# VH-VL binders against Imidazole glycerol phosphate synthase subunit HisH (hisH): the designs that were tried, part 10

Target 1, 208 residues: Imidazole glycerol phosphate synthase subunit HisH (hisH), of Pelagibacter ubique (q4fnt5)
Amino acid sequence: MNVTIVDYNSGNISSVINSFKEVAKDKVNIEVTSDLNKIRSSDKVVLPGQGSFKSCVDALNAINGLVETLNEFTVTNKKPLLGICVGLQMFADLGYEETETKGLGWISGKVSKIDNQNNKFKLPHIGWNEINIVKESKIFEGIKNKSHMYFVHSYEFIPDDKSVISATTDYSSNIVCSVEKENIFGTQFHPEKSDKLGLKIIENFLNL

## First folded at step 25 (VH-VL; from c3 with light chain T94Y)

Design s1
Fold by ESMFold2, fold request of step 27:
Structure s1 (fold): chain C 208 residues (1-208), chain A 125 residues (1-125), chain B 107 residues (1-107)
Amino acid sequence: as target 1 above (208 residues)
Amino acid sequence: EVQLLESGGVLVQPGGSLRLSCAASGFTFSNYYMSWVRQAPGKGLEWVSWISYSGSRKYFADSVKGRFTISRDNSKNTLYLQMNSLKGEDTAVYYCAKETWVFTGKWYYYAFDIWGQGTLVTVSS
Amino acid sequence: DIQMTQSPSSLSASVGDSITITCRASQSIRSYLNWYQQKPGKAPNLLIYAASSLHGGVPSRFSGSGSGTDFTLTIRTLQPEDFATYYCQQSWSYPFTFGPGTVVDFR
């Protein structure tokens, strides 16, 4: 099995690469590339992002044919894709970080700044926080409700269809931290930075 | 006040063992990766070891692999370095350093934003 | 491991001078480069992150530039408190290795 981590200059993805290779060992081939043919032929795709919504979208669009290839992989061919952090956020129609920016549009909704309640809550939301698993989930198999995951973000994804939400976290308000819609999986937290339970989520994704 | 404070540096014999401590205050300790960095007298900075948030992942410089271990106790806000089979070349000031996210408005980067003042380890007969 | 080099290893300068220190990585680290200042008997302090972003409280006479493999630290209008050792550090791939340092001495 071939799993591609998309390398589109989305920040430093070394932790994502290392964690996926650690879980995959020699059982799953992990490729790190923006090569469109390798992406098209992959069994699964990982879309990371560690920057602003606008920076990640601009970086994705800067690679000719990449968005179209991801649309084909994800929407047309219904192959599994995991978005991490801004990778989840880019599923939205629109993001409002820096300026209004069009997302991938795979899951209707928007990305807006977390309401910090008049600076009562620091941004970014940094650190370990509990997750509330709110529906049956393929990637949360073997993960107990109220497990802790590692977050670093200032903006949140607000989907129009609440049925896609697989987990939430409480930080100022109830924030979507995971979505699961058919073949499309996303986490706002960083499984690659969430120690053993994060590696379990990666394992569950690889075993789909 | 955000602070790191190392302790435990002393004179030890070659082949001996020593445990260093680093006490953290003024921040949520468990939210950050931690490193040990050393500096031999008159020399530059050398990264020694790194530990993840829970301590489940650890990395070591080749020069200390198999001899040093790193741990943390998040309930006590304390980082540790256990040094075994000490050699003369391990003589250095040992710093603990907090690794943090820094944001430029577009991308997240990593830096060691807080350092302790160091503790001197001398390995000599 | 990504190896870091610095040039020069030392330099002498006078108050008011402008100086430049270079740092080279053994492979591309994009803009994942930090600069630290260390005064004698003291711990290092973060000066610049992301190649060119000043850490809080760092005077504007400090500037950083570069991307990929080649980076520079510039100190304009050198002040007495700037005589120190300067280290670059890559933060692209673990371990986050340091350059060997550049000593800036008062002439």
Scores: ipSAE 0.468, ipTM 0.808, lowest interface PAE 3.2, mean pLDDT 92
Fold by OpenDDE, fold request of step 27:
Structure s1 (fold): chain C 208 residues (1-208), chain A 125 residues (1-125), chain B 107 residues (1-107)
Amino acid sequence: as target 1 above (208 residues)
Amino acid sequence: EVQLLESGGVLVQPGGSLRLSCAASGFTFSNYYMSWVRQAPGKGLEWVSWISYSGSRKYFADSVKGRFTISRDNSKNTLYLQMNSLKGEDTAVYYCAKETWVFTGKWYYYAFDIWGQGTLVTVSS
Amino acid sequence: DIQMTQSPSSLSASVGDSITITCRASQSIRSYLNWYQQKPGKAPNLLIYAASSLHGGVPSRFSGSGSGTDFTLTIRTLQPEDFATYYCQQSWSYPFTFGPGTVVDFR
């Protein structure tokens, strides 16, 4: 089993790498790279993302052939992919952080700034918050409803099709924090920063 | 009754090693983060180390990084602090502390709600 | 690392007085601040968590307030048993850090 964590200059992904290696142990080969052939030949892909929507998308586009390779992997070949934080957000058609930016378009929808309700809610949303599991998800096996996960974000993914939502969290409104569509999985929270339960989510993905 | 009981504090020479233990009772040990906090004689509190539920994550104060190791055995309800390359400035009462979490409706907050009695470690030539 | 400071370092007051202790963080810690009381020769006890939430069993004369970088602990109608040192602690990020403490003596 080969799993690739895509390294496309999306910020510090050390925590993601460390957590996945810890869970994988010697049973799964974890590759950290932007090499197109390695991504193409992988069994699973992890798409992390820190920073702004635009910055992450620009970083993807800066590597020739990467977006096309990810499309082939995810859309054409229907292999499992996990997006983390901005990685999830890039599933959208459009993002509005900094400026209107075209996303990957894997899941119809948009990424918009969380309504802070005139500063009633501070942005970014940082820290531990509980998740509301609203649909069964393969990556939530063994995860109890109302479990807490670690968040760091100011924007939210708003899918057009609400059926892809697997979990929400309460901040300002009921915002999406996890999605599942066929082979595509995404978390707004950071499983790599969410202790044992986060590692369990990672394990569930690796065992798909 | 919820209780933490530290042990292992003794006199040791500089450069020596020592392992402290903290026995927990009265609560589900594996469901809580644990920390070590120390207090030099006549001084304030200093956080030393933190360990997650299963021990998958660990954090250390800069003053002890590379010298101290934190671990736990959930089957024995015991927390450990392995101290190597001890220095005079490591002289202190060492407390183990249970880190509780409280949900306030939207956020989880953490605090040390249970402390042990402490065990004295003296590093002197 | 987040640096914590307290003021004053010590104060003297009489039974029945109301006192306030200040705690400051070098950067915003939201409401991730706890207050502890430590009596001589004893382990610390949790008083306040989440900046303003009273821990169970703690007398109502204790209260906490503040957010961001500035926090206060208030003790109303001081009692003889309130003689102690008080510490603030941030739980926003690792490494966790404590304030230097405030000694409360009775006049």
Scores: ipSAE 0.040, ipTM 0.648, lowest interface PAE 3.4, mean pLDDT 94
Fold by OpenDDE, fold request of step 27:
Structure s1 (fold): chain C 208 residues (1-208), chain A 125 residues (1-125), chain B 107 residues (1-107)
Amino acid sequence: as target 1 above (208 residues)
Amino acid sequence: EVQLLESGGVLVQPGGSLRLSCAASGFTFSNYYMSWVRQAPGKGLEWVSWISYSGSRKYFADSVKGRFTISRDNSKNTLYLQMNSLKGEDTAVYYCAKETWVFTGKWYYYAFDIWGQGTLVTVSS
Amino acid sequence: DIQMTQSPSSLSASVGDSITITCRASQSIRSYLNWYQQKPGKAPNLLIYAASSLHGGVPSRFSGSGSGTDFTLTIRTLQPEDFATYYCQQSWSYPFTFGPGTVVDFR
């Protein structure tokens, strides 16, 4: 099995790489690349994202053919893809970090700044928080409801179709922290930073 | 304070056009679905139109399809309803409604938690 | 489209009474049912969402129950301010549809 972590200059993804390799061991081949052919031929893809929505989208678009390749992989061929943090956010139609930015549009919705309620809630949301699993998810096998995951974000994904929501977390409001739509998986939290349970989620994805 | 304020309701002739506006305040407008709901004099509530966060999705009641359009300007926190080819049966108080979403521990549910005061549209010759 | 019905269309009651209003959907809407209260000349107010969840600020004397196709709104101890028209509304699918309303007037 070949799994590609897309390296498109989306910030420091070393923790993602390390965690996936740790879980994969010698059973799964982990590729870290932006090579279109490797992505196309992969069995699964991980789309990490650090930084702003706009910067990540711009980075994707800066690599000729990458978005099209990801579309082919995810939409046309319906192979498993996991978006992490901004990777998840880019599933949206639009994002509003910095400026209005067009996302991948795989899941209808938008990415907007978390309402901090006049500084009642500090942004970014950083640290451990409970996730509320609202439906069964393939990547949540063995994960108990109310488990803690690690968050680092100031923006939230708001899907049009709420049925894609797999989990939420309580911060300012009920924020979406995981989605599942057919072959598309996304986490707002960082499973790579979420200790053993985060690794379990990674394992679940790798075992799809 | 969370508030919706409709405007634009007037007397118009059949076949005429009218645009209603709804000004939102006190909440992050772009984070919520919005709808128009109307109520004919002495009648019940009728859902008219719905628009998603960015306006990418829109739904209409069959009674207004092809005649009404819905739009929003999130930069202005304003919802619009463009009504064309108006009929007498379109006479009603038109409400702007915020569609909230709430997690109840299992699923997200939706409801109109905030309504404007309404604006009266009268279509008559 | 999902058709909503209510019963009764109207009822008379006294302060302190307990009343129940029924709402029925033409097909299953799971728990995606909301209840609204409307007073003459005013906009509707949300009372219950998700069939049984009380909206913030709504008195506890209001309660909702049901799932699938049959739903009920109960007011346990009717207060003077409760005399109004009540509407159910399905939020399962578009087009959203309302019940015809139930008028609760003073006996």
Scores: ipSAE 0.000, ipTM 0.559, lowest interface PAE 10.8, mean pLDDT 93
Fold by ESMFold2, fold request of step 27:
Structure s1 (fold): chain C 208 residues (1-208), chain A 125 residues (1-125), chain B 107 residues (1-107)
Amino acid sequence: as target 1 above (208 residues)
Amino acid sequence: EVQLLESGGVLVQPGGSLRLSCAASGFTFSNYYMSWVRQAPGKGLEWVSWISYSGSRKYFADSVKGRFTISRDNSKNTLYLQMNSLKGEDTAVYYCAKETWVFTGKWYYYAFDIWGQGTLVTVSS
Amino acid sequence: DIQMTQSPSSLSASVGDSITITCRASQSIRSYLNWYQQKPGKAPNLLIYAASSLHGGVPSRFSGSGSGTDFTLTIRTLQPEDFATYYCQQSWSYPFTFGPGTVVDFR
């Protein structure tokens, strides 16, 4: 099985690469590339993002044919894709970090700054926080409700359709931290930084 | 007030063992990777080891691999370095350092933003 | 591991001078380059991160530039407190290795 981590200048993705390779061992081939043919032929795709919404979208668009290839892989062929952090956020129609920017539009909604309630809550939301698993999801198999995951973000994804929400976390308000729509999976937290339970989520995704 | 305080540096003989501690305060210790960095007398900085948030992942420089172990106790806000089979080349000031995310407005980067003042380990007969 | 080099290994300068220190990585590290200042007998202090971003409280006479493999630290209008050793560090790939340092001495 071939799984591609999309390398589109989305920041330093070394932890994502190392964690996927650690879980995959010799059983799953992990490719790290922006090569369209390798992405197109993959069994699964991982879309990381460790920057602003605008920076990540601009970086995707800077690679000719990449967005179209991801749309074909994800929407047309309905093959499994995992978005991590800004990778999840880019599922939205629009993001408001820096400036209004169009996302991939795979899950209707918007990405807006977390309401810090007049500085009651520090932004970014950094550190370990409890997740509330709100529906059955294959990536959460073997993960107990109220497990802790690692977060670093100032913006949140607000989907129009609440049925896609698979987990939330409480920080200022009830924030979406995981979504699942058919073949599309996303986490706002960083499974590559979330220790044993984060590696379990990676394992569950690889075993889809 | 954010602080890192190393302790445990002493004179030891070659082949000996020593445990260093780094006490953290003023921040949520479990939210950060931690590193040990050493500096031999008159020499530059050499990264030695790092440890992940929970301690589940650990990495070592080739020069110390198999001889040093790293651990943390998040309930006590303390980082440890166990040094075994010490050699003269391990003589150095040992610093602990906090690794943090820093954001430029476009991308997240890593930096060591807080350092302890160091503890001197001397390995000699 | 990514090897870091610095040039020069030392330099002498006077108060008011402008100096430049270079750092080179053995492979591309994009802009994942930090600079630290270390005064004798003291711990290092973060000076610049992301190649060119000043850490809080660092005077504007310090500047950093570069990307890929070649990086520069510039100190304009050198002050007495700037006589120190300067280290670059890559933060692209673990382990986050340091350059060998550049000693800036008073002439």
Scores: ipSAE 0.355, ipTM 0.770, lowest interface PAE 4.2, mean pLDDT 92

Design s1
Fold by OpenDDE, look of step 26:
Structure s1 (fold): chain C 208 residues (1-208), chain A 125 residues (1-125), chain B 107 residues (1-107)
Amino acid sequence: as target 1 above (208 residues)
Amino acid sequence: EVQLLESGGVLVQPGGSLRLSCAASGFTFSNYYMSWVRQAPGKGLEWVSWISYSGSRKYFADSVKGRFTISRDNSKNTLYLQMNSLKGEDTAVYYCAKETWVFTGKWYYYAFDIWGQGTLVTVSS
Amino acid sequence: DIQMTQSPSSLSASVGDSITITCRASQSIRSYLNWYQQKPGKAPNLLIYAASSLHGGVPSRFSGSGSGTDFTLTIRTLQPEDFATYYCQQSWSYPFTFGPGTVVDFR
């Protein structure tokens, strides 16, 4: 099995790479690349993002044919894809970080700044927080409800179809922290930074 | 005030063991990666060990691998470094360092923003 | 592992001078480079992160630049308190590695 972590200059993805390689061991081949042919031929794709929505989208668009290749992989061929943090956010139609930015549009919705209730809540949301699993998810196998995951974000994905939501977390409001739509998986939290449980989620994805 | 305070540094014989402690205060300890960095007398900085938020993941420099262990007790806001089979080359001031992340508006970056005062470990016969 | 180098190993300058310290990485670390200042008998202090971002409380006479493999720290209008050793550190991947340091002395 070949899994590609898309390297499109979306910040420091070393933690993602290390975590996936640690979990994969010799069972799964982890490729880190932006090569379109490798992405096309991959069995699964990981789309990381550790920056602003606009920065990540711009980075994707800076590589000719990458978005189209990802569309073919995810939408046309229905192969498993995992978006992490901004990777998840880019699933949306539009994002409003820095400026209105068009997302991938794989899951109808928008990315908006978390309402901090007049500074009652600090942004970014940083650290461990419980997730509320609201729907059975393939990547949450063996993950107990109310498990802690690590968050680093100031914006939230707001899907139009609430049925895609697999988990939420309580911060200022009930914010989406995981989605699942057919072959598309996304986490707002960083499984690569969530220690054993995060690695379990990664394992679950690799075993799909 | 954010603070790290190392303790435990003493004179030990080669082959001996020693445990260092680092007490953290002024920040949510469990939200940050922690590292030990050492500095031999008159020398530069050398990263020694790293530990994840919950302590489930750990990394070590090749120079200390198999001899040192790192741990943390988040309930006590304390970082530990267990040093076994100590060598003369391990003589150094040992710093605990808070590894923070910072957003520049585009990407997140990591840096050691808080350091302890250091504790001197001397390995000599 | 990523190897870090610095140049020069030491330099002497006068108050009011402008100096530049260079740091190189064995491979691209993008902009994941930090600069630290260490005074004798003290712990290091963070000066610059992300290659060019000034850490809070650090005087504006300090500046960092560079990306990829080559980085520079510039201190304009050197002050007496700037006597110290400066270290670069890559934060791209574990293990984090430090440069050997540059000692800045005053003439």
Scores: ipSAE 0.460, ipTM 0.834, lowest interface PAE 1.2, mean pLDDT 95
Fold by ESMFold2, look of step 26:
Structure s1 (fold): chain C 208 residues (1-208), chain A 125 residues (1-125), chain B 107 residues (1-107)
Amino acid sequence: as target 1 above (208 residues)
Amino acid sequence: EVQLLESGGVLVQPGGSLRLSCAASGFTFSNYYMSWVRQAPGKGLEWVSWISYSGSRKYFADSVKGRFTISRDNSKNTLYLQMNSLKGEDTAVYYCAKETWVFTGKWYYYAFDIWGQGTLVTVSS
Amino acid sequence: DIQMTQSPSSLSASVGDSITITCRASQSIRSYLNWYQQKPGKAPNLLIYAASSLHGGVPSRFSGSGSGTDFTLTIRTLQPEDFATYYCQQSWSYPFTFGPGTVVDFR
């Protein structure tokens, strides 16, 4: 099996690469590339992002044919894709970080700044926080409710269809931290930084 | 306020052992990677070791690998460096440093934003 | 490990001078470069992150530039408190290695 981590200048993704390779061992081939043919032929794709919504979208668009290839992989061919952090946020129609920016549009909704309640809550939301698993989930198999995951973000994804939400976290408000819709999986937290339970989520994704 | 306070630096004989401590306050300790960085007298900064949030991952410079161990106790907000088989070349001021995410408005980066004042380790017969 | 070099090793300057320190990485680190200032007997302090972003409270006479492998720290209108040692550090891949330092002495 071939799994591609999309390398589109989305920040420092070395932790993502290392964590996926650690879980994959010799059983899953992990490719790190933006090569369109390798993405098309992948069994699964990982879309990381460690920047602003606009910066990540601009970086993705700067590679000719990449967005179209990801649309084909994800929407047309319905192959498994995991978005991490801004990778999840880019599923939205629109993001408002820096400026209004069109997302991938795979899951209707928007990305807005977390309401910090007049600076009562520090942004970014950084560190370990509990997750509330709100539906049966393929990537949360073997993950107990109220487990802790590692977060670093100032913006939140607000999907129009609440049925896609697989987990939330409490930080100022009830924030979406995971979505799962058919073949599309996303986490706002960083499984690659969430120790053994994060590695379990990666394992569950690789075993889909 | 955010502080890091090292302790335990002392004169030790070659081949000896020593444990350094770094007490953290003013921030949620478990949310950050921690590092030890040392500076031999009259020399530059040398990274020694880092430890991940829970302590599940640890890395060491080649110069200390196999001799030093890093640990943290998140319930006590304390970072440790266990130094074994000490050599004269280990003589240095040892700093603990907090690694944090910094954001430019476009991308997330890493930096050591808080440093302790250091503790002097002298390895001499 | 990514090796970092700095030039010059030391320099002498007067108050009011403008100085430039260079840092080179053994491979591309994009903009993942930090600069630290260290005064004698003191811990290092973060000056610049992401090659060119000033850390909070750092005076505007400090500036950083560069990407890829070549980076520059510039101090305009050198002040008495700027006589110190300056270290670059890559933050692209662990371990986050330091340059050897540049000593900025008066005169």
Scores: ipSAE 0.458, ipTM 0.795, lowest interface PAE 3.4, mean pLDDT 92
Fold by OpenDDE, look of step 25:
Structure s1 (fold): chain C 208 residues (1-208), chain A 125 residues (1-125), chain B 107 residues (1-107)
Amino acid sequence: as target 1 above (208 residues)
Amino acid sequence: EVQLLESGGVLVQPGGSLRLSCAASGFTFSNYYMSWVRQAPGKGLEWVSWISYSGSRKYFADSVKGRFTISRDNSKNTLYLQMNSLKGEDTAVYYCAKETWVFTGKWYYYAFDIWGQGTLVTVSS
Amino acid sequence: DIQMTQSPSSLSASVGDSITITCRASQSIRSYLNWYQQKPGKAPNLLIYAASSLHGGVPSRFSGSGSGTDFTLTIRTLQPEDFATYYCQQSWSYPFTFGPGTVVDFR
C-alpha cells in the first residue's frame, strides 16, 4: 500500500512524516511528494497544513495541477484522504483568515476565526484538549471519548452539514475538531503531535 | 514567572552514570515539547535530546544515542536526562529548553523560548 | 543531518556599529531558523524565530533575514549589552542543529 503525504510547502511537516513512518513501519510505503502521478497512484493521501488558511491554499494552488489531482483522488475516485489542521480547513468552501479565500469545497462550510470573547480565550488555541466524539468514526477506533489531542489553531471549520462532524472540542465554544464524510477524514488537532493516541488515529487511517 | 531549573550536574568518572533533572514552573509543562541542549566548556551549543508531550516519543543526537535516555513526569513538571556510559566528551553544561510553537501569520515555527540556567556535568578520571 | 555554519566565527565592533552575522544550512530549512544570544556564564536567549521574527522583548535593532540556506542576523546600532555570542539553529528537522556561534566582542 502506498500512502502519500502531500508536500506542497505547507509549513513544517516533519512531525507528520515521522509519525506516519513510525506507524507504517515496513507495512506501508510512505511517500512525501507533490508529484501528481504519485498522488494519483496512491492508495491514501495525507494533506497536512500548518499555517494560515490562505497560505496553505495559495501553496496548494502554486503547484500546477495539484488541486485537480487531489479532486480526482478524493472526489472522483473516492480514495481515503486525511486532512490535518489547515488540511482539514481547506475542505471548506471559503476561509476568512487574512482574506476571503476559496477552499477545496469538498465539504460545504466555512473557516472562521474562533471567537475569543474579547480576549477571554487566548488565540491560538494551543495545547491539549479533550475531544468529544459525537459520532462513530473509522479513525477513532480504540479512541475513548474525552481523549486529549493536541491543538494549534486560531480558526475553526464550520460545516454546513453538521452530520459530517465526528468530534468537537470545547474552547470558547463548541469547536469542530474532526470530520468524516465518506472517504474524507479531517482533524483540526494534530494526531502527529498527540502521542500514542494520535498515533493510533494515524494507524486507523492507514488501516482503512 | 516561567522558569526552568536544572539540577544534578556533578563530577563523575568515565563510564559512570548520572541523572539530570529539570523543574519547570510558570507554564503548562505537559503542553510543550522539551529538549536538552549541552555546551562543552568554551564550545558551542549542541542539541542532545527531545521528548514529546507525554514522553511517548523521543529523539537523540547520534553522539548520545544508546547511552542517554530522556523522560518526563508531567505530574511533577519535571524533565529528566539519564546519562549512562559517560565519556569525557560529555563534559558540558546541560540546559533544559522549552520548545514552543509560534505563529507568524503564515506558518507555525519552533523555537526554544525558555532555557534553564544549566547544570555542569564533568566527566573526568 | 543538517549542518549549520556561521560567519564570521568572531568579530570586533564598537558601540553604535552595525554588524551582520551569517548562518548557512547544508540544505534548505525554509524559514525554520532561530537566532539565540548567549552571554558568558548565562543560558541562551531567543532573539529571532522563523528567520525574521523578533521574539518578545527583543529590541528592534535586532533583525533577521534569509530563507532556504542563507540567513543573516543584523544588529543595527550595537549596544554595550549586545556583546555576546550568537548562535543560529535550524528547527526544520531532527536532530536540531546549531551553528558554531559568532563571538561579538569589543573592538
Scores: ipSAE 0.318, ipTM 0.783, lowest interface PAE 1.6, mean pLDDT 94
Fold by ESMFold2, fold request of step 27:
Structure s1 (fold): chain C 208 residues (1-208), chain A 125 residues (1-125), chain B 107 residues (1-107)
Amino acid sequence: as target 1 above (208 residues)
Amino acid sequence: EVQLLESGGVLVQPGGSLRLSCAASGFTFSNYYMSWVRQAPGKGLEWVSWISYSGSRKYFADSVKGRFTISRDNSKNTLYLQMNSLKGEDTAVYYCAKETWVFTGKWYYYAFDIWGQGTLVTVSS
Amino acid sequence: DIQMTQSPSSLSASVGDSITITCRASQSIRSYLNWYQQKPGKAPNLLIYAASSLHGGVPSRFSGSGSGTDFTLTIRTLQPEDFATYYCQQSWSYPFTFGPGTVVDFR
């Protein structure tokens, strides 16, 4: 089985690469590339993002044919994809970080700045926080409700269809930290930085 | 009031062992990776070791791998460096450093934003 | 490990001078480059992160530039407090290695 971590100049993704390789061992081939043919032939795709919404979208668009290839993989062929942090956020129609920017449009909704309640809550939301698992989920198999995951973000995804939400976290408000819609999986937290439970999420994704 | 304070640096003989401590205050210690960085007298900075948030992952420079171990106690806000089989080339001031996320408005980066004042380890017979 | 070099290893300058220090990485680190200042007997202080972003409280006479493998730190209108040792550090790949340092001495 071949799993591709999309390398589109989305920040320093070395922790993502190392964590996926650690879980995959000899059983899953982890490819790190932006090569369109390798992405098309993958069994699963991981879309990381460690920057602003606009910077990540611009970086995807800078690679000719990449967005179209991801659309075909994800929407047309319905193959498993995991978005991490801004990778989740880019599922939206629109993001408002820096400027209004069109997302991938795979899950209707928007990405807006977390309401920090007049500076009562610091941004970015940095550190460990508990998650509330709100529906049956393939990637949370073997993970207890109220487990802690590691976050670093200032913006939140607000989906139009609440049924896609698989987990929330309480930070200022009840914000979305995971979505699951058929073949499309996303986490706002960083499983690659969430210790053993984060590696379990990666394992669950690889075992789909 | 964010502070890191190293302690435990002393004169030790070659082959000896020593444990350094770094006390953290003024921030949520468990939310940050921590590093040890050393500086031999008259020389530059050398990264020594790194530890993840819970201590589940650890990394070491080749110059100390197998001889040094790193740990943290998040309930006491304390970072440790256990140094074994000490050599003359381990003589240095040892700093602890907090690794933080820094954001340019476009991308997230890493930097050591807070350093302790250092503790001197001298390995001499 | 990514090797970092700096040039010059030392320089002498007067108050009011403008100086440039260079740093080179053994492979592309994009803009993942930090600069630190260290005075004798004291801990390093972060000056610049992400190649060109000034850390809070750092005077505007400091500036950084570069990407890929080649980076510069520029200090305009040197002040007495700027005589120190300056280190670059890559933050692209662990271990986050340092350059050997550049000593800026008063002439």
Scores: ipSAE 0.487, ipTM 0.819, lowest interface PAE 3.1, mean pLDDT 93

